# Ledger of designs, part 96: miniprotein binders against q9h3h3

Target 1, 235 residues: q9h3h3
Amino acid sequence: EDGFTAEHLAAEAMAADMDPWLVFDARTTPATELDAWLAKYPPSQVTRYGDPGSPNSEPVGWIAVYGQGYSPNSGDVQGLQAAWEALQTSGRPITPGTLRQLAITHHVLSGKWLMHLAPGFKLDHAWAGIARAVVEGQLQVAKVSPRAKEGGRQVICVYTDDFTDRLGVLEADSAIRAAGIKCLLTYKPDVYTYLGIYRANRWHLCPTLYESRFQLGGSARGSRVLDRANNVELT
Below, E stands for the ipSAE of ESMFold2; O stands for the ipSAE of OpenDDE; V2 stands for 0.75 times the mean of E and O plus 0.25 times the DockQ between their complexes.

## First folded at step 9 (miniprotein)

Design h77
Fold by ESMFold2-Fast, scan of step 9:
Structure h77 (fold): chain B 235 residues (1-235), chain A 83 residues (1-83)
Amino acid sequence: as target 1 above (235 residues)
Amino acid sequence: SETIEVTVTEETSPEEVAEEIVKALEEGAEKVRLTAYGREAIERALEAILIVAKRLGRKVKIESIEIRTEDGKTKYIITISLE
């Protein structure tokens, strides 16, 4: 291989998913404990593989906050992957529509707003805002990556239950903005992640469904949301 | 510092990367070093460099492009300056 492939990125994601997570679970933990938990585990200081100088001595794959009403449903990922292999060998066109159909058929509907921030105060502050919105019920669930050995940006993922529910996706964007987040956001359905759809994929598919940019001044406030596939502004 | 570091990922907007580069150069950085992991990230980094050249109305020189494999990962390091 001459670069990172979808397989390599999927392997790294799988390793993170399988390693221990630091979780604040609002279904079982009082909201009053959140601020202390956030102070104990700032994402800029939690290391991916553990370090005596960090809050963790053992590997951490993700730092997550689960909302009080959170009920995980990943759908039939195995069936999705089998159908994807059949689709590729069938000679049928691979389009956003066929991927959407596979996702619906196999109930793999979740998706996420992504934001990438450098390690530091701004990342920790953004994560704290998102975590509070989750615990207060404005968002359902979120996670943030720990600091990698190589350095670089960390990612905050804010999940929605159904990427085909446009209003739900936009409502999540509004809640993220209300939490004080001003950076670029992109929205990616989990089906694309499971099937290895990234930028420059061989099927020439747009790797994200939506893009959100913070807008201030003049006559308008809030976020400007673009439907990436149709090149249509929604807000 | 003489050189400012910027990391690019497969999900990063080229426009956002370009904003970071422009800020670094306008604040006196002589060079900017872009680190990108994988093919998707390098494409976004290159697109960002083009946006920087257009925004500043100046030629951007690519000083070097290094390709390394570190811990099983392909890493691209692009160093740029203004001409």
Scores: ipSAE 0.000, ipTM 0.079, lowest interface PAE 25.4, mean pLDDT 78

Design h78
Fold by ESMFold2-Fast, scan of step 9:
Structure h78 (fold): chain B 235 residues (1-235), chain A 83 residues (1-83)
Amino acid sequence: as target 1 above (235 residues)
Amino acid sequence: SETIEVTVTEETSPEEVAEEIVKALEEGAEKVRLTAYGREAIERALEAIAEVAKRLGRKVRIESIEIRTEDGKTKYIITISLE
C-alpha cells in the first residue's frame, strides 16, 4: 500500500503504550499541583524519544491526566484478539456491526475523541483546558502525544468508557467544547485501535464513528456531530 | 473546512507542493486533497506525498484515491492526512 501501513501505525501505537508515560493522577495528586505540572511538561516541548534540550531526557510514550473517579477497564483484549483471528478465518464480512458485536462480547468498550494540532501555543493551551476539565470532573481521562523527532501534528485523546453509549459520547463532546476547544474532533472506539483499523485499512471501513465540528453562533451545544457510518447528523 | 485543495500539473514541482502541504498540516489542516490530471501530474503528486512524509517525520496516510477519466486522461483525487 502507498505510504505508511496500518501495521506500522499499530506497531508505533504499541511502542508508545509500552514506553513510560508522564501522568498527572488526580486520584493521588492535589489539583493545586496541576498548573505547575502543565508548565513543566507542555506537550509541544516533550519529545517522543528524549532530548537534553527538552523537558525529558528519556523516551515518553504519552502525557496523560487521570480524573479523580478514573477506574481503568480495558476489557478482555486477549479474548478480542483470538475472536478477531477466528472472524477473519470465518469468511464473514468485516463490518462496523460485526466489530461492535466483537467489542461488546469481550467488554472492550472504551473509545476516544481525537483532535490533531500542530506543536505550539494552541496545542499547549488546548491540552491545558482538557487537563483542567479532567481534574475538575467534567471528563474522565485524557492523553496527548509527545512531539515527534522531526515535527508534525500531535494528537489529544479524550476517553469515554463506552463507545456504544451514544449519549455519553455526545456528553464528552459537549464537555470538550465547554473547555474552549473549537477544532475538528473525530471519535474512535479502542476496539478499532486494538484491531489495527486506521485509514486505508484492508476492510475499507471508516476508521472513526463520529465527527464533531464547532458551530459558529449556533446551538447551546456548540457542535454539529455526524455519525459517519450511517451519514446521519445527530445535532 | 479543515481540508485544503491542491492541483498538481505536469509543470508542478513536487518539492514546492510538499512545502505547501507541510505548512498547511503544521497549521492544523485535517486533510489535503490533491487533484492530478495525466500520468506526469499523478507521478508528481505521489512524489510530493512521499516528500511530505520525509519532511514531517510523521506518518502520512492516503485516506482515499478516486480515479476518473476526463477528456481521455486519468484524473486522480488523492486525499491525505497526518496521523
Scores: ipSAE 0.000, ipTM 0.066, lowest interface PAE 25.4, mean pLDDT 78

Design h79 (at its last look DockQ between E and O 0.11; V2 from the best seeds 0.00; counts 0 for: pae E 22.5 > 1.5, pTM E .764 < .8, placed apart)
Fold by OpenDDE base, look of step 17:
Structure h79 (fold): chain B 235 residues (1-235), chain A 83 residues (1-83)
Amino acid sequence: as target 1 above (235 residues)
Amino acid sequence: SETIEVTVTEETSPEEVAEEIVKALEEGAEKVRLTAYGREAIERALEAIIEVAKRLGRKFKIKSIVIRTEDGKTKYIITISLE
């Protein structure tokens, strides 16, 4: 039992497949079916493992909505990882700029706004708003985690194509706010995920590039967006 | 409950998982079962265990590691307890 090394687990895990996703694909499914789909699979009721009485009988990894303009492109993740390993070995300083350059070089540019919500009506309502925004073309793609057994917070991820495109990131924030979401949002590039860069990492890199706080009566956007890397308000 | 389950995904940081583990222990869990999918999730789970151990000043032991295939998908189930 105690004999499993992290390396052994990692090797075994490399062969592991992800659980299925529940997907509404607006490219193939009429928008008029979205409401029925949302009613069938409310995130607060969809369970991670397909618990008895849940809408899903099988395990679900994520619930997702794909917009009309959604094109999955992860870039060269393998090349990115190889370059990252080489960089670590070189002993060169690692900065947010370094990661940005790696991401650009390998075309791994996707990022996401994240929000964490407790299971319940507010989550389902937030998700419904996001899903509509995706189907209507205001957002490209979003996903939400299913309910855990203990009822912990669920996460909604709203993706943008390019974390280096500040305007695009801000536009997504605006669309999220327009959907009625008022909670704290954080923006994380996927490159940080692929490279295993989390909070309090050894490189002291902040994996969150942007933070959005809702503001009543403020800017036309209804939020204040902070650039965490530069500690500058963008709105 | 005696055993509380925590799910680790590609969007879950080790710190977030650690917080869930701590919460589970505060709720009186004797064991925590981490379910992880893929390499990154396994790594995050392991890092989370280490993080919690540091926070609590106590060691965890891995009670079991189970690999399951469900509907053609593989998941890792790591059960831990405080020493």
Scores: ipSAE 0.027, ipTM 0.257, lowest interface PAE 6.4, mean pLDDT 85
Fold by ESMFold2-Fast, scan of step 9:
Structure h79 (fold): chain B 235 residues (1-235), chain A 83 residues (1-83)
Amino acid sequence: as target 1 above (235 residues)
Amino acid sequence: SETIEVTVTEETSPEEVAEEIVKALEEGAEKVRLTAYGREAIERALEAIIEVAKRLGRKFKIKSIVIRTEDGKTKYIITISLE
């Protein structure tokens, strides 16, 4: 979005996913090692394609933290993609409900809260807070993009297991706010990502389900969460 | 002020709760406070709130929402009124 075509965005995402990841895995690494790892790999300094003068000399697609209970389950992505092609060929209407049904049928249920921040101390501080929440068990898994060669904002993704579980989505938002995060958050189901559907798409679908805005003294969680699809405040 | 209390459990129908809330507000209740404890009850409460929004459009206001944890479970309290 932001001036790129859906094909260009999909190609960049694929390249990042295929390149090596820097991972702190709390399933096998003691939590006491996290602070040293965060100091070694601040996302504002980790470069996308490597540089001898940065923390990495080799390409890095993502910097990730896996929680102690994290169990990857992407569902049947191949079946989802095949069903999507069949749906497009069928002439049936393509709606949010139809995509939700495809996601449920193929168990492609994960989704993520996204925050976009400029490279710098604020990004590194936000990522450290999120990473600690993951390792301490308040969040399940998160990743952050490395610094692009051309610069620009970086993204932190905080995942939940099931985008249809509204309470789970809200609990993740609460944990993000408890970690000290105050920027705008948007929530997107991974089904849209796997199908290459972005904000400007031919079906006029909105891939963003929720928005969270920080509020002092508002909700008990310090945020207002809006259900974008139904235009309803959930917190 | 007059507040109607509604408790949502894992057996509660979201549509029945929504109908009860809409009726109470249209019959002059000043506020309706919906309480749910635990994941299943809260999901039903959230479905009820969405259904209320569909039936009332923009004629209602969410006055407050409180989400807390108690004994390892989440408690959801929402108060709504007519605009």
Scores: ipSAE 0.376, ipTM 0.770, lowest interface PAE 2.9, mean pLDDT 86
Fold by ESMFold2, look of step 17:
Structure h79 (fold): chain B 235 residues (1-235), chain A 83 residues (1-83)
Amino acid sequence: as target 1 above (235 residues)
Amino acid sequence: SETIEVTVTEETSPEEVAEEIVKALEEGAEKVRLTAYGREAIERALEAIIEVAKRLGRKFKIKSIVIRTEDGKTKYIITISLE
């Protein structure tokens, strides 16, 4: 009787995290197999639920590539979430500094560059470049959403292990650009994701820490990176 | 085919929205269209819908959900009706 609900949409997003992932793991798979894997599973053709004609017959939540140096470490997410609930109950002000300190205290330091692309050659080419950068060691881990039935843009997430390490985040931006990607990139620390904090939130927090724009002659080294937390340009 | 238009923001009181929706439905409106930008706003919209269902002892049917991106934000448009 009921159609779509926001809870239904939230449940679909959670199900993607819990459904099987299609993974190329450089820690256990030779790099020479990457190109064949990419050709078999282009993100514009891998469907969320395994539709007829897809390369996948089963649901796929994410398509991911793990680099040789990838060391899984989500930190103390449970403790982070508990401290967040306590902070909200305390009545104390919530600021960007508060979120940063929570992330540091609980070792939830990862974050990600995000790009949104329509299904097709441009998406598949961008993903292939990112995947090669991961296997070659310029990036540590990336994932891309599969094709949804409703259509629309897909997302590539390129992770870094410490959002407080500005140099490391900028090095990841540089590696993404070296893969030929020219679209807008936005960077979101995982602490915001684990706490459910998005762009328009009650605390006026900005979950986007950096924005990166490709420029041919407007910035050094091919990127114009804006630090949203301090409202300054880093290039 | 009277449709109530409601815009829900992150500052919107779900309880006050629910009160307005109940009043309009009891006065003859057949549908409610809620527009929300972002996850917090859509959560508030759903809280309001749940409260209306509780007050009226009735079920709602989702007639449509439209999800679009505007200026870097996700826009939700949900149309509901009483069964």
Scores: ipSAE 0.000, ipTM 0.081, lowest interface PAE 22.5, mean pLDDT 78
ESMFold2 (binder alone), look of step 17: mean pLDDT 80; pTM 0.768

Design h80
Fold by ESMFold2-Fast, scan of step 9:
Structure h80 (fold): chain B 235 residues (1-235), chain A 83 residues (1-83)
Amino acid sequence: as target 1 above (235 residues)
Amino acid sequence: SETIEVTVTEETSPEEVAEEIVKALEEGAEKVRLTAYGREAIERALEAIIEVAKRLGRKVKIESITVRREDGKTKYIITISLE
């Protein structure tokens, strides 16, 4: 069933957050060092649990690039989680609107554009483009998963500060497209991640707020964006 | 409605957790809530849930997953039942 698979993937993601990260931090490292760092740590070759034949001998949870102006703000995650537990036991309806209200009340506003790519040149090229956009100030922060031992797709996450700021979300999409990315993108608020809500969940909530598809010769932004929550096309 | 609490740590055997859960469910517990702190514990909790499904030959329904941050650590709370 899809439900069981989604929970397994969620827990693997949590484990990755706790392992060491390979970070290029533009707040403390000159931008001129980025190309060498990208060549040393291509995501298609960095292994999740380490291997003598890869760039890393030790486990790596994520490969990340922090922009020069990056200032992490997770909000009141503890308050959010306590309110979520109270909501689950209260018998009140659990809807996208209720979760949005909890996120706003507890200032848990960040979210991310996700892209899933097979290991290889296209993944490494896409990551390099995103990393350069972050270091150049067009995006705030991004991370990419290392290669799993079993194979499978890797994920690039590009973060924005506020999922309720539609214009900010769309500006990030535009910057991703300007970096040469043409694959499907989906946008997920971090509130869903903090509460463990994935594609298959008990409340039948869609954790994806937006989808972006590359449109050849369509728009100035190079993408067609769908608001999944309201089922409305924004471009 | 009886809910059984199980704590999983980095030292916990997935097989031992699975055995405890199987016993509780066979003795009539309606739900089991697993709490895991940190990477190794979360991995072990998932392995235990998979093992429970195998041992019972039945589908395990995951009712909810909740993520909390306490004292700088990630806490994973998973509630399961039988389908």
Scores: ipSAE 0.000, ipTM 0.101, lowest interface PAE 20.6, mean pLDDT 79

Design h81
Fold by ESMFold2-Fast, scan of step 9:
Structure h81 (fold): chain B 235 residues (1-235), chain A 83 residues (1-83)
Amino acid sequence: as target 1 above (235 residues)
Amino acid sequence: SETIEVTVTEETSPEEVAEEIVKALEEGAEKVRLTAYGREAIERALEAIIEVAKRLGRKVKIDKITIRYEDGKTKVIITISLE
């Protein structure tokens, strides 16, 4: 699953910019407080727009955990967007390589592993595992969407600093699997999110760079990671 | 089963590694094991694997990957084969 629509992108933009986030920040909060925080704010119960009957009475855009070494760097998003408009107007080909070049030029390098889960105990358990991995230093930062008013699946996003650093992307996948996650994962660079690249985009680009599937077991355990753009199986 | 060993360093071009791997596979090697130590060498190894897939027009499978932190750097051993 990687079907971001224009509606999903609008919701993400609104969540990021307009509404407060519920944050466990390991840079300023002792790790011993994490379990209580997770119990207080299970993502299956936190509502997007607030409800007196939920853990939050006010709107929540995202529920996030910041690792002790987390240092946000979104790059030059404004410059990226201006360059993107110019590129589209120029009539030049729009390809994964062109988008990668724009991202590098404007230092918009972060990306994320995505997993989509229905509201319920499996979502809350998966989020708890990811949050602990972040606080313990195996992952840098993660966030999970609150429960939408219209329902539907929720998304857990696990970030890496640089989508062009393939080793870092694979190390994050390994850490997610070590946390007990067995569902399908897809990796999306934030440049695609900022530029509105989704499943049914007009340029027919694949909206994700990597796909990770859990191996069922046997003698060789782990995940299978596919580079979708180049059709190469990495693990 | 013939397994060919290839060491990738920060001075080895991805194109040179890809050429060596393509030649080995065309000459009947069943698997290729790449060893890379340090971030730049690891990136070059991954670029070479992608280049092999492009040159052969075939899927490249990573049969095994071992990642270890040794002497202040990451060491990666990647074993590949053709689908």
Scores: ipSAE 0.000, ipTM 0.228, lowest interface PAE 19.2, mean pLDDT 81

Design h82
Fold by ESMFold2-Fast, scan of step 9:
Structure h82 (fold): chain B 235 residues (1-235), chain A 80 residues (1-80)
Amino acid sequence: as target 1 above (235 residues)
Amino acid sequence: SETIEVTVTEETSPEEVAEEIVKALEEGAEKVRLTAYGPEAIERALEAIIRVAKRLGRKIRITVTIEDGKYIITISLEKE
């Protein structure tokens, strides 16, 4: 009836993570092969569940580029989930600070800059710029969603390893801007994703920790970055 | 001429959608078509349109249609 419930979105996210990924891995693949790979797998044409008319005949969950120094670390997600259940039953206030403390305690520190774009040339161009920045070492890792059956907006995720490291978050923003990206960016810690915290959550938490706006003459970095949790300008 | 397609969900940022609409129209797109499923997505689409109107100093034309159980909101600049 309504396919966009919280349960439906969670099921889609799990399915994407479990389905095969198309990966350009700069740890094992020469950088000179990137342009051919990007031409073969433009995200506007790669279909989520496979299609004879697309580059893929089988399902694809994500299209990803791993940087030369990429070393995945998800932390203790099981411990995080157990502590979250305990927190909810304790009556202790659930705030950005409390979630930050849980994330640090369980070493669940990764986060991501997000941009949402319609399928087409602009999406493919933006992804190519991000992918090149990853392979050149300015970013660590990124992924982009494949095209949904109805052709809805696709998301590019650019990861950093520690959402509490403001300098690292700002350096990633600068690299995204240097790649020619001018749209609004929002930064979300993976801890919010693991705990199912979205915009309309019962705890009134803003799932966006940082926000970046492009500015032609406003800053030397090409953007203004806000810490939404503390209402502080970072640039 | 170009029509830009945007899907709005309950997770979609109204500010991000507003930015996309403004950019598309200023870059010469004839129309921007928003597709929204369900009440929360529709609310976010409407918030985005309000933000677009606030950012643009021109009249905008909005057409709403219901097609295959989804709400399609088409936005264009009104020629005066």
Scores: ipSAE 0.000, ipTM 0.087, lowest interface PAE 24.4, mean pLDDT 78

Design h83
Fold by ESMFold2-Fast, scan of step 9:
Structure h83 (fold): chain B 235 residues (1-235), chain A 80 residues (1-80)
Amino acid sequence: as target 1 above (235 residues)
Amino acid sequence: SETIEVTVTEETSPEEVAEEIVKALEEGAEKVRLTAYGRPAIERALEAIIRVAKRLGRKIRITVTIEDGKYIITISLEKE
């Protein structure tokens, strides 16, 4: 969100992670129940803080779908945070390469493809496609933000296990495109989220590593992927 | 020395936080560190601290550090 500071974005992300989540867990729930769950909890109607007119009366931080093979691994976030504080006081330059090494050392490797959509039918349809891809095993896990009080855009996050694994990141992009998604996608490693690197960060770092644009023209992937840090096209 | 960490949100009860702080200090913790994001959470943390001071009936020391939108409030009993 272009209208918020890095501090405000970090505070909102923390609050959402701490509030209750609505979860479809394919590890314990039959795939046949997904369509009913999606109809009950369309993200355009689920409200962030609860509303009598919405599917939820209580706050919801995220709406998530866990794949059958999903195994959460956050790595050593505490060690990462301690090393980050040491790095900031050391006088060493803070660069994408330095942060990448910090993440690898502490095994904080997960990342996510992000798409931002206005509340409405297109958001709900995109989320349904992503959720089905997760339950069918083409993606591992995804979540979508509930509707904000002020009616801004909502975000769908599609996770991968290892942001340093370019092939895995690109395979997730292909699966998103195969699910019918045509909007702009950007990829952000979770290490950047844990360390508070958003659009208006103190270190002037690009907050995302990759950008994916849908390409009409018979491409095998259906998209162009750009490495934003190095300004190199990967596809 | 033992430091107890507590995260305060806009949903956190000031009374529950106050109870947790009092219990930790009475059980011998040297410090209790509260982390609060955003104005509503900070206000709840401050209300909890006021309740702690009233319950203990003695001076408490607080130190506030502000870093990247989060408030880190460290609470300890005044020496003597």
Scores: ipSAE 0.000, ipTM 0.094, lowest interface PAE 22.1, mean pLDDT 79

Design h84
Fold by ESMFold2-Fast, scan of step 9:
Structure h84 (fold): chain B 235 residues (1-235), chain A 80 residues (1-80)
Amino acid sequence: as target 1 above (235 residues)
Amino acid sequence: SETIEVTVTEETSPEEVAEEIVKALEEGAEKVRLTAYGREAIERALEAIIEVAKRLGRKVRITVTIRNGKKYIITISLEE
């Protein structure tokens, strides 16, 4: 967001990833337990660092739901970072294409649709819909941020396993829309997160690859998807 | 009473953190938790704690949890 530095955003992301996660894992937990789990841990009430008045007394970095077929593969992040340093010193242009090649070489392929919502009923309802879609097999995995001390919007992340698979990215968008989500969505590959590509980066790259807008009567699929990197409408 | 959460980074002002801690404890907060990542952030958290001790003039209980050698969680409360 505006006013944040890349260093500040990276520090916050590292903190969240290192703190404990609250996980509903459909690979080991019956789907019938999901509604009780969602009622116990509504994201508008779960606090980032714990509070006796909230569902958690200790820090929570993320609230996540894993689908039955979820198989995590983060790729070779260390190799990616070493290759990134070499790329920067090589004088070669830093473009979406060169980053895509770097990600493929190191198998850092995952990405995510992002939605930002204020704490409250609409956030909790949206998360419940996404979580059910994950457990039912329409989506692979998702997570939502806990409530920050100062307030502000929370983020729901819906992951796909391969950001270079355009059809898979679009299928995830359709499943999100089918779950009743109508807000703006943006898609960010995890390689951009690992390499610190945020707003106002030094390479003038768009920090997200795709944008999805709900269109009530517009398209046959219920949303308009724009390829932001190439400025081309896909739907 | 509530627990007040503060994240300390290499850009955090120790003086401002100390002011927040003192205010929270004087207003009846049970605990204040500082989370710091990396050497510079830890040094700034320590500077803030020293300032808090000077301002309060009371016995202060401090608990430190170290995770993965890089993350420090410092919980501050008033001694009973």
Scores: ipSAE 0.000, ipTM 0.118, lowest interface PAE 20.3, mean pLDDT 79

Design h85
Fold by ESMFold2-Fast, scan of step 9:
Structure h85 (fold): chain B 235 residues (1-235), chain A 81 residues (1-81)
Amino acid sequence: as target 1 above (235 residues)
Amino acid sequence: SETIEVTVTEETSPEEVAEEIVKALEEGAEKVRLTAYGREAIERALEAIIEVEKRLGVYRITVTIEEEDGKVKYIITISLE
């Protein structure tokens, strides 16, 4: 990771989005087929570029599950990119508020809860829980990265349709916790991904808006959700 | 819900402990608890934690410090989070 830039990370993400995806689409596939599909494509074994010894011989960018109610709306990504180029050359400050305004103007509203897990049983178990929650209607859409590097972390992304809808973002967090997930979660709007806002970005912006940490509470388990920009607890 | 207990001594290899921690958590253990008594053992436990940081991008560490017979004892609990 030494020497990797935000531009390099953005290029890798774009390549994954352009390569084929393995998709379980609950809009057209019976829920009874999910368990067999999960057994066929455990994310710890699916390889990014294909391998005769893995479930896939061809490249796979993402492994995804679409809920019955999923209706993709990417917004005006081309308009967003043009406005971003203009903003960078304008001398106007690059801030979370300015990026939020660009996202709203161009209807690029989707975002995602991220969890990073090492390849292995715990990753596969977490993904299976998330996938079932999506097919059962508690979550809308999720995807998980294939195995790209030996021993490298893989990411599960759980999407919401509008990052400006704080209540919807918090409801997704609750559903993830209800699925048995206990690891750290961070929330990132897709506008940040499209514009290359990663850990080492040139504008020194925090690459995520929220974080969620698991906690025990009485007979019901929950999480603490922090607004990272304002350092304020939301739950 | 399994917790794996590991005692770190002044002769313990930090890399071997790091490998044990990563393996246990990846194979479904809820927590790994390290106990280290005295300066040399504590230094080796902390070196192991630095190696774990390189391999696990998502984890939580809790440290409890106790005093026993005039020496410091660290109890370090590691979980994926």
Scores: ipSAE 0.000, ipTM 0.078, lowest interface PAE 24.7, mean pLDDT 77

